# Ledger of designs, part 37: VH-VL binders against Large ribosomal subunit protein uL6 (rpl6)

Target 1, 180 residues: Large ribosomal subunit protein uL6 (rpl6), of Picrophilus torridus (q6l1b1)
Amino acid sequence: MIKWTEQAEIKLPDDVQATMENNELKIKGKLGEASRIFRDNYVKAYIEGSSVKIATSKNNKYTKGIVGTWYSETKLLIEGVTKGFEYHMKIDFTHFPMRVSVRGDKLIVENFLGEKSPRSAKIVDGCKVSVKGDRITINGIDKRKIGETAANIERATYIRHFDARVFQDGIFLLKGEVNE
Short names: E, the ipSAE of ESMFold2; O, the ipSAE of OpenDDE; V2, 0.75 times the mean of E and O plus 0.25 times the DockQ between their complexes.

## First folded at step 23 (VH-VL; framework fv_refanezumab)

Design N3 (from L2 with heavy chain S105A; at its last look DockQ between E and O 0.62; V2 from the best seeds 0.00; counts 0 for: pae E 5.3 > 2)
Fold by OpenDDE, look of step 23:
Structure N3 (fold): chain C 180 residues (1-180), chain A 121 residues (1-121), chain B 112 residues (1-112)
Amino acid sequence: as target 1 above (180 residues)
Amino acid sequence: QVQLVQSGSELKKPGASVKVSCKASGYTFTDWAMNWVRQAPGQGLEWMGWINTYTGDPTYAQGFTGRFVFSLDTSVSTAYLQISSLKAEDTAVYYCARDSPGYDADAFDYWGQGTLVTVSS
Amino acid sequence: DIVMTQSPDSLAVSLGERATINCKSSQSVLWSDDNKNYLAWYQQKPGQPPKLLIYWASTRESGVPDRFSGSGSGTDFTLTISSLQAEDVAVYYCQQYYDFYTFGQGTKLEIK
């Protein structure tokens, strides 16, 4: 029989619920529900009492890494559903004023470097994007989805043939923070 | 009873590709990773890497990147090793091997019978 | 990468006599958390795949005769066959599974 050894424990806050189904950890809090798939041959996550526990059937560098990752991700899930996350981005342009707007599940960038065709970035589900002046704010409860949205926005204003040191036009991530 | 059954011997020309299969039975295929080991004629054992049967993610040992691809078909409990752009030095017996189950048995407890791949012009 | 070095490369031993094979790792394969040595021994006969003999440096795999034993810790390990039998003629490999996997170069054991 396979021997599993507990390697980590994350205590759940009183107002947070956790479920594990088909190797998917779901964390539910006041702000909503977030989830992560935790699947591995030698590492498993499970719920015991009011804690999420991580156990391994092997003890090596690989499993240590996985345990650490899952531990951090679980904490982020809890933090997300209880406090939420906010990312801040800045719109920079030199000669051609960009017009940035949100339309549905996309961020639209017009007049980027004077381009006639608009550029667009996919807003990942669960993220709320707001544009005010030269600032973009991304809010959500899943840090990964927020990060992905921010990355999509950065990529949308990226030009392969231009030196970023010379051409400063684009939308750039400034900081990410946890809401209070 | 646990068994790993590999595909038959292969004779290929340089530059060709080969795909070796390893069919597992007698246990839950996705519970444990599958390893690949190479043994050139008259030489020792070389670990090539492993594939995570849960995620499908392969890990390749140094020297086995690029031309070597691990894959799975979980529906038939089979792991595959594909070698492209074959070279003469790829001539060897290739083994699939399962990790021992449990924390107290971490070595390769079950092996396929091996597949001889011969590369010659 | 951890390098495994066996000694000798070949060994001839008379029937009924003790055979000793050594294996050294370039770094310790002892895990401090569980105090186990991530070291295995395999037997390979001609035309056959390797067979697991010993794991955790000193634990015999099921079905392995008592004449086989493993010892050592850290970086130095030994496989011992207390009384060599005719069926023990094979190549023996040590393997570390502390950091991924690495095999020794093998030791060919023959009857003198």
Scores: ipSAE 0.023, ipTM 0.599, lowest interface PAE 5.0, mean pLDDT 91
Fold by ESMFold2, look of step 23:
Structure N3 (fold): chain C 180 residues (1-180), chain A 121 residues (1-121), chain B 112 residues (1-112)
Amino acid sequence: as target 1 above (180 residues)
Amino acid sequence: QVQLVQSGSELKKPGASVKVSCKASGYTFTDWAMNWVRQAPGQGLEWMGWINTYTGDPTYAQGFTGRFVFSLDTSVSTAYLQISSLKAEDTAVYYCARDSPGYDADAFDYWGQGTLVTVSS
Amino acid sequence: DIVMTQSPDSLAVSLGERATINCKSSQSVLWSDDNKNYLAWYQQKPGQPPKLLIYWASTRESGVPDRFSGSGSGTDFTLTISSLQAEDVAVYYCQQYYDFYTFGQGTKLEIK
């Protein structure tokens, strides 16, 4: 029999429920449900009582790295379903005021650099986007999906023929304003 | 009884491909990673990399990130090493070796018998 | 990567005499969490796969004769054969398994 040694423990708050099936940890909280798959030869995650525990059958640099990653991922799942994440973006222009709106599963940018045809960005499923003034707020329980939505929005205002003498217009992530 | 049994020797021409097999028995195949080690004639041992037998994800050492592919068939407890675009310098004995887990017997505790691949123009 | 350097490259020793093989790592392979040196020694006889002799720098694998011993810590390690036998003619390799794996270049041991 393989010897498993506990390396980390994440206590579950009273307001979340956790299950582990087929190496998939699912966390349910007031904001919804999130999950991650935790598979490895030498590292396993499991639920014991009110905790998620991470154990190893081998102790080396490789397994220590995985323990750290799975620990952080579990904490992000819990934070996501209890408090959620939000990103803030800024609409920045020099000459042509952008009009930004949400239409279904897309964010629409009109009048970018005076363009007649609108630009759009996919809002990843599970994200909520709101626009107020020159600010965009992206909310969700999955930090990866919020990040992807922000990247889609940044790409929507990509300037093909950049002129170094002109200020670069676009919609940009405000790095210091993530909910962490 | 743990055993690693490799496929037989191969004689190939430059530019061909070869697939070496390593069949494991006597333990749960997906619990332990599998390593590949090369030894050219008259030379020392070179660790080529390993494959996670649970996920199927390979890791290659520097110098082995091109023509070398590790794969698995877990239904028959077998690991594979495929070498494409064979060169004369690929002439070597190729070993599989089990990654010994836990805190008991560490390092590579079980080795296959080796597979000689000869590449001759 | 952690580079393993053995010395000497070859060694000739009379039957019954002591043989000493050195191995140096470019970084410490002592893991502070468990206080173990992640260092192994292998014996490889002609036409055979390597055989594990020593792990954790000084622990003999099951079935390995008492005349084989390992010592050292951190970056400097030694394999000693206290009374050389004819069947000990082989190439000996050290290996670190602290950060993935690397082998020393090998030391050929022969009877003088």
Scores: ipSAE 0.179, ipTM 0.646, lowest interface PAE 5.3, mean pLDDT 87
ESMFold2 (binder alone), look of step 23: mean pLDDT 92; pTM 0.940

Design N4 (from L2 with heavy chain S100R; at its last look DockQ between E and O 0.86; V2 from the best seeds 0.00; counts 0 for: pae E 5.0 > 2)
Fold by ESMFold2, look of step 23:
Structure N4 (fold): chain C 180 residues (1-180), chain A 121 residues (1-121), chain B 112 residues (1-112)
Amino acid sequence: as target 1 above (180 residues)
Amino acid sequence: QVQLVQSGSELKKPGASVKVSCKASGYTFTDWAMNWVRQAPGQGLEWMGWINTYTGDPTYAQGFTGRFVFSLDTSVSTAYLQISSLKAEDTAVYYCARDRPGYDSDAFDYWGQGTLVTVSS
Amino acid sequence: DIVMTQSPDSLAVSLGERATINCKSSQSVLWSDDNKNYLAWYQQKPGQPPKLLIYWASTRESGVPDRFSGSGSGTDFTLTISSLQAEDVAVYYCQQYYDFYTFGQGTKLEIK
């Protein structure tokens, strides 16, 4: 018989609902629901009482890493559905004032380096983007999705034809999800 | 009780492919990872990597990226090693090996009998 | 990438005498969390797969005769056969399992 040893515990706050079916942890809170699949040979996650627990059947660097990752991901799921996440980005330009707007599921950048054709970035479903002055705010309950949206926006203003050392125009992430 | 039974020896020409099987019995296949180990004639043991039998995700040792592919068929408790574009230096005995069960070690307690793959023109 | 180096590459020992095989790792395989050395020893006879002898540097696997013993810690390890028998003629490998797996190059043991 395989012996499982508890390595970590995450207490569930009273205002979330959690289920674990076929290795998928689903967490629902006031802002919505999110989930993550936790499958491995040597690491398992399960709900016991008011906690998510993580146990291992082997002790090595691989399993220690997985425990840490699953612990962090569970904490992020809880934070997302209760408080949510936000990223802040800054619009920087030297010569050509950018005009940035949201249209449907896209963020539109006009006049980037004087270009006539606008650039666009997809806003991942579940994210809300607002533009205020030279700041962009991305909100959502799934940190991965807001991160992907931020990456799409940064990528939309990559400088390809000009020397990037001379032209530092673009839209850039500010220290993760910190409020101004 | 625990058994790892590998497919038979293969004689191949350079450029061909081979698929070695390793069928497990006597334990729950998806509880423990499966390792692959190479031994060239007259030489030592080389760990090639392992496959997570629960997720199907392989991990390859540094020298075994590219032509080597690990796979599974969990319905028949079998792990596979496929080698493509065979070269003469691939001539070796290939072993599957199970991690020792339990929390207190992951040395290899059970090995398959080995599969000799000979690559010769 | 932990490199395991055995010495000697081969040795010959008289029947009934002591055989000693050394293994050195390029970095420590002693894990501070549990104070265990993540090192194993294997025996391989001609035409057979390797057989696990010792794990945790010094713990004998079930069914392994007590003339086999392991010692050492950190980076330096030793396999000792206290009274060599004819059936002990084999190649011996050390293996670390601290960071995935690597094997030593092997030590061929013969009767003198």
Scores: ipSAE 0.262, ipTM 0.674, lowest interface PAE 5.0, mean pLDDT 88
Fold by OpenDDE, look of step 23:
Structure N4 (fold): chain C 180 residues (1-180), chain A 121 residues (1-121), chain B 112 residues (1-112)
Amino acid sequence: as target 1 above (180 residues)
Amino acid sequence: QVQLVQSGSELKKPGASVKVSCKASGYTFTDWAMNWVRQAPGQGLEWMGWINTYTGDPTYAQGFTGRFVFSLDTSVSTAYLQISSLKAEDTAVYYCARDRPGYDSDAFDYWGQGTLVTVSS
Amino acid sequence: DIVMTQSPDSLAVSLGERATINCKSSQSVLWSDDNKNYLAWYQQKPGQPPKLLIYWASTRESGVPDRFSGSGSGTDFTLTISSLQAEDVAVYYCQQYYDFYTFGQGTKLEIK
């Protein structure tokens, strides 16, 4: 039988519920539900009472790293469902005015560097994107999904072999913050 | 009883590919990672990397990236090592090895019998 | 990566005499969290896979004769066979498992 040793504990706030099913930790709060898959040979997460616990069957640099990661991710899940996250991006153009708009689950970028065909970025499910002037805001409860959405937006306006120091057209992440 | 049984010897030409299998029995396959170790003729042991049998994620040691691929078939408790674009220097005995169970050690307590891969024109 | 260096590369010892193999790591394999040395010793006979002898630097694997012993801490380790037997002819490897895995180059032990 495998000997498991508790390595970390995350206490759940009173208004937060946690479930573990098929190695997927689900955290539910007032803003919604977020989840993360926690699977490993030597590390497991489980719920005991009002806490999420992380245990290991081995104690080494690898498992210590995983424990740290899962601990942080769990904290972020809790923070996300209780407070939410907001990312801020900036639209930059020089000679060709970009037109950025949200259409369904995509952010559409028109007239990027004068291109006739519009560029698009996938908005990950659970993220809300808004465009106002030269600013884009991404809101959601899952930080990973927000980050992925931001990355998709940046990638959509990326051109290979262009010197970013010279060509500053694009959409760039400025900051991420937790809503209060 | 824990056993690791590997596939038989292989003779390949340069540029070809080989796939070595390691079938585990006597324990829960997905509970412990599987390691691969290479030993060239008359040389020492080289750790190639490991594959997480639960997640399927491989980790390759330096020098064993690109042409080396770890994979699994959990339905038959088998780990695989695939080597593509074989070179003469890939001639070696390849071992699969299991980590020691539990908190007591990370050493390799069980080994396959080894698979000789010979690359010759 | 942690480099493991064994000494000597080869060793000839008479039957019944003591055999000593040294292993040095490029950095400490002693973890402060549990105060354990992440160091193992293996025995490999011709045509066979390696066999685990010692782990945690000084703990014998089950079934290993008591003439085998491991010592050392930090970066310097030693495998000792107190009274060499004919069946002990093999190549011996040290291994660190502190940061992934690396083996020493091996020490060939023969009977003088």
Scores: ipSAE 0.329, ipTM 0.759, lowest interface PAE 2.3, mean pLDDT 93
ESMFold2 (binder alone), look of step 23: mean pLDDT 92; pTM 0.946

Design N5 (from L2 with light chain F100Y; at its last look DockQ between E and O 0.65; V2 from the best seeds 0.00; counts 0 for: pae E 3.9 > 2)
Fold by OpenDDE, look of step 23:
Structure N5 (fold): chain C 180 residues (1-180), chain A 121 residues (1-121), chain B 112 residues (1-112)
Amino acid sequence: as target 1 above (180 residues)
Amino acid sequence: QVQLVQSGSELKKPGASVKVSCKASGYTFTDWAMNWVRQAPGQGLEWMGWINTYTGDPTYAQGFTGRFVFSLDTSVSTAYLQISSLKAEDTAVYYCARDSPGYDSDAFDYWGQGTLVTVSS
Amino acid sequence: DIVMTQSPDSLAVSLGERATINCKSSQSVLWSDDNKNYLAWYQQKPGQPPKLLIYWASTRESGVPDRFSGSGSGTDFTLTISSLQAEDVAVYYCQQYYDYYTFGQGTKLEIK
């Protein structure tokens, strides 16, 4: 039988509930529910009382890294469902004014570098995107999904073989913050 | 007792594919990662990578990306190594090896008997 | 990528005499968190898979004869066979498992 040793503990706030099913940690708070898959040969996460615990069957650099990651991700899940996250992006153009709008689950970018065909970025489920002037805001409770959405937006306005120092047209991430 | 039993020798032509199996017994297969090691004739040991037997996630060493694929069938406690677009230089004995259990070590305590793959025209 | 270099490449030793194989790593394989050297030694006889002899640089695997010993720390390691036996003819490999896995090129040990 494998000996598992507890390596980390995350105490849950009173208004937060956690469940572990099929190696998926689900965290539920006032803003909603977020989840993450935690699976590994040598690391496991589980719920004990009002805490999320992480244990290992080996003690090495590999498992130490995973424990740290899962610890951080669990905290982010808790923070997300209790406070939420907001990312800020900026729309930059020089000669060709871009028109950016949200349509359904996509961010549409028109007239990028004068292109006739619009570009689009997938908005990940659970993310709310708003456009105001030259600013885009992404709100949600799952930081990973917000990050993915931001990445999708950046990729949508990326051009291969263009020197970014010269051609600065695009949409760029400025900062991410936790809501109060 | 712990045993790793590999599939038999293979003779292939260049450009073909081969799939080597490694069946584990004597322990819980999904509790420990499985490693693959290559040894060309008269040469030393080369670590090819490992596969997380619980998640199924493979990690490939440098030089073993692209044509090399690690996979699992956990229902029969078996790990697989597939090599596509075989080349003459792929001629070697391929070993599966288990990580040592527990906190004792990450060294390879049990090995398969090896599978000779010969690639020739 | 940590490179492991063994010396010598081949060694001939008389029965009953001491055999010494050296292994050098391109960077330290000593982890500060547990103060252990992530270094192993393997024995491979002709037609057989490698056999684990030593781990943590100096700990013998179960069933390994007392005449086998490992020493060293950081980047320099040594495998010693105090009294060579006929069954010890093999190729020996050092391995680091500090950062993924890499083997030395091997040392062929023969009877003089």
Scores: ipSAE 0.604, ipTM 0.841, lowest interface PAE 1.1, mean pLDDT 94
Fold by ESMFold2, look of step 23:
Structure N5 (fold): chain C 180 residues (1-180), chain A 121 residues (1-121), chain B 112 residues (1-112)
Amino acid sequence: as target 1 above (180 residues)
Amino acid sequence: QVQLVQSGSELKKPGASVKVSCKASGYTFTDWAMNWVRQAPGQGLEWMGWINTYTGDPTYAQGFTGRFVFSLDTSVSTAYLQISSLKAEDTAVYYCARDSPGYDSDAFDYWGQGTLVTVSS
Amino acid sequence: DIVMTQSPDSLAVSLGERATINCKSSQSVLWSDDNKNYLAWYQQKPGQPPKLLIYWASTRESGVPDRFSGSGSGTDFTLTISSLQAEDVAVYYCQQYYDYYTFGQGTKLEIK
């Protein structure tokens, strides 16, 4: 018989519903639903009362790290479905004004370094992207997905065969924010 | 009656690949992690890493992050060690060892019989 | 990584006499939260896999004779065989399991 010892607790807000099935924690709030799979030989997460609890069957540096990671991920799930996340990016250029637009599930970049062919970046499902002036805003409830969308946009303006005068051109992440 | 039975010895040339199997019986395979331990001829024990048998996620010790791949087939309660681009220095006995259950102990309580891999040009 | 250093590298002990093997870790393996030493001892006979003897520094694994005992705390540990028998000829390894796993280099025990 395996002995489980509680290591951490995350209180659930009143406006959030949580379920745990097949080691998948699903959190639902006013902005939607997000989930994370919490599987390990020696660490488990479960719902008890109005809390998510994390327990271990071993106590070592490995399990301590997993407890910390799962604690943080659970708090991010709750924050995402209650407040959401917002990332801001900056459009930078020196000589060739970029034209940036959203079309369907893609962000389109035209005239990057004078190029005839447009570049594109996939907008991950669940993310909303808007362009205003030299700013791009990415909104969503899943911090990983908005981060992935931001990375796609940065990579779309990756400069091949570097030239010092064109290094400054691109679209770059400013920071991630949670709407208050 | 926990038992770990490994595949037979292997003779390989440099640059080849080998896949060592470790079949577990007598317990629930996905309840405990599986470790791999190397012992070169006349040398001591060297922990190579382990695989989480519930998730399939491996962890490799320093020095084993390149050509060594841990994997599972949970349908037959078997863990695998694959070594690619074999070198003469890979000649060793390779053991699987069960990570201990819970807080009863945290040591390796059961070991496979070992698999000798010989790499010779 | 936590380095485990055993001493001596080899020793010879007469039948019925006491054998003592030391193990030192580069960092404490005493976990302050549960006050346990995350240290094990293994016996390996020629041509065989290692066998677990001692865990938590001093707890004997089931089926291990009572002549085997472990002691120590923090960074310094000892395996003692109180009355050496012929079947105890082996290489002995300490192992920490505080931060992943590392083994000592081994101590060869022979009959004098």
Scores: ipSAE 0.306, ipTM 0.682, lowest interface PAE 3.9, mean pLDDT 88
ESMFold2 (binder alone), look of step 23: mean pLDDT 92; pTM 0.944

Design N6 (from L2 with light chain D33E; at its last look DockQ between E and O 0.51; V2 from the best seeds 0.57)
Fold by ESMFold2, look of step 23:
Structure N6 (fold): chain C 180 residues (1-180), chain A 121 residues (1-121), chain B 112 residues (1-112)
Amino acid sequence: as target 1 above (180 residues)
Amino acid sequence: QVQLVQSGSELKKPGASVKVSCKASGYTFTDWAMNWVRQAPGQGLEWMGWINTYTGDPTYAQGFTGRFVFSLDTSVSTAYLQISSLKAEDTAVYYCARDSPGYDSDAFDYWGQGTLVTVSS
Amino acid sequence: DIVMTQSPDSLAVSLGERATINCKSSQSVLWSEDNKNYLAWYQQKPGQPPKLLIYWASTRESGVPDRFSGSGSGTDFTLTISSLQAEDVAVYYCQQYYDFYTFGQGTKLEIK
């Protein structure tokens, strides 16, 4: 038997349920379910009692990095399904009032710089987007997906010209606002 | 009990390709990564990189990221080293090697017999 | 990247005498959390793959004669053969496995 030495432990809160099948950690909480695949020759993650534990069969810079990454990802899974993640964006314009709405899996931007054709951004599955005034809120349990949705929205209002300082219109992420 | 058996020697011309095999037996193939080590004639040992046998993801040492490709066939417990666009300086013995973390040592305690690849014009 | 430097490049020693090979790493290979030196020594005879002799700087691999010993810590390491035998003629390599793997350039051992 391979000797596995515990390197990290993440205690599961009482309000989450965790399972591990085929090296996929699934965590379920009040906001939903999220998962990550944890596979390596020298690092494993497993559930023992009320904890997710990370162990190694060898220690070096490679495995230490993986332990750190898996530890952080596990904590993000727990945070996502219990508290969720939230990004805030701001709608800015100087001359042409933008009209922003959500339809299905898309955020629609009308009248950007007076344009007749609307612009759109894909809302990644698992994200909820709401628009109130000049603010957009993106909610979800997967931090990666809300980040991708925010990037799609920013990209949808990229000015087709070379210097956006001449045209300051757009939709921009508000820094430092990640959690609910 | 653990054995790493490599394919036979190869004689190639510049510009050709070669695929060296390393068949593992006597252990669970996906428990440990497979390493490749090069030794040019009269020269020392040079670690080329490894392949994670559980994920199939290779890691290449500096200088081995272009023409060298590691791959697996887990159904036959075999690792492969493919070298494309062969050059004269690729002439070397190529070894597969394995460590034993969590069981024995973290050093390379198991080696294949080596495969001589000769590239001559 | 961790560079391993051996000395000497070549060594001639009389049968039954002590042989000493040094290895220096460009960075410490002592892992503070487990207090182990991630250093190995290998023996290679012509036409053969390397054979593991010593790991963790001083732990002898199973089946290796007790005349082989390793010592040192951090950046400075030594392989000692206490009473040289004819079959010990080979090239010896040190190797770090702290940050991936790097081999020393080798030390050729001959009988004087």
Scores: ipSAE 0.545, ipTM 0.799, lowest interface PAE 1.6, mean pLDDT 89
Fold by OpenDDE, look of step 23:
Structure N6 (fold): chain C 180 residues (1-180), chain A 121 residues (1-121), chain B 112 residues (1-112)
Amino acid sequence: as target 1 above (180 residues)
Amino acid sequence: QVQLVQSGSELKKPGASVKVSCKASGYTFTDWAMNWVRQAPGQGLEWMGWINTYTGDPTYAQGFTGRFVFSLDTSVSTAYLQISSLKAEDTAVYYCARDSPGYDSDAFDYWGQGTLVTVSS
Amino acid sequence: DIVMTQSPDSLAVSLGERATINCKSSQSVLWSEDNKNYLAWYQQKPGQPPKLLIYWASTRESGVPDRFSGSGSGTDFTLTISSLQAEDVAVYYCQQYYDFYTFGQGTKLEIK
């Protein structure tokens, strides 16, 4: 039988519920529910009382890293469902004014560098995107999904073989913050 | 008793594919990662990568991406190495090796007997 | 990518004499968190898979004779056979498992 040793503990706030099913940690709070898959040969997460615990069957650099990651991710899940996250992006153009709008689950970018065909970025489920002037705001409770959405937006306005120092047209991430 | 038993020798032509199996017994297969090591004739040992036997996630060493695929059949405690688009330079003995169990060890404590893959026209 | 370099490439030693094999890593394989050297030694006899001899640089695997010993720390390691036996003829490999896994090029040990 494998010996599992507890390496970390995350105490849950009173208004937060956690469940572990099929190696998926689900955290539920006032803003909704977020989840992460936590699976590994040598690391496991589980619920005990009002805490999420992480244990390992090995003690090495690899497991130490995973424990740290899962610890951080669990905290982010809790923070997400209790406070939420907001990312800020900026729309930059020089000669060709871009028109950016949200349509369904996509962010549409028109007239990028004068292109006739619009570019699009997938908005990940659970993210709310708003455009105001030259600013884009992404809100949600899952930081990963928000990050992915931001990345999709950046990629949508990326051009290969263009010197970013010269051609500064695009949409860029400025900062991410936790809502109050 | 812990045993890793690999499939038999293979003779293939360039461009073909081969799938080597490694069947584990004597321990819980999904509790410990499995490694693959290549050894060309008269040459040294090369770590190819490992597969997480619990998640199924493979990690490939540099130089072993693309044509090399690690997979599992946990129902029969077996790990597989598939090599596609075989080249002459792929001629080698391929070993599976178990990641050492226990809290304080990460070396390869048990090895398969090896599988010779010969690629020739 | 950590590179492991062994020396010598080949070694001939008389029966009963001491055999020494060196292994150098391109960077330290000593982890500050547990103060352990992530270094192993393997023995491979002709036609056989490698056999684990030493791990954590100096800990003998179960069943390994006392004449085998590992020493060193950081980037420089040594495998020593205090009194060479006929059955010790093999190729020996060092391995780091600090950052993924890499083997030395091997040292062929023969009887003089």
Scores: ipSAE 0.639, ipTM 0.862, lowest interface PAE 1.0, mean pLDDT 94
ESMFold2 (binder alone), look of step 23: mean pLDDT 92; pTM 0.942

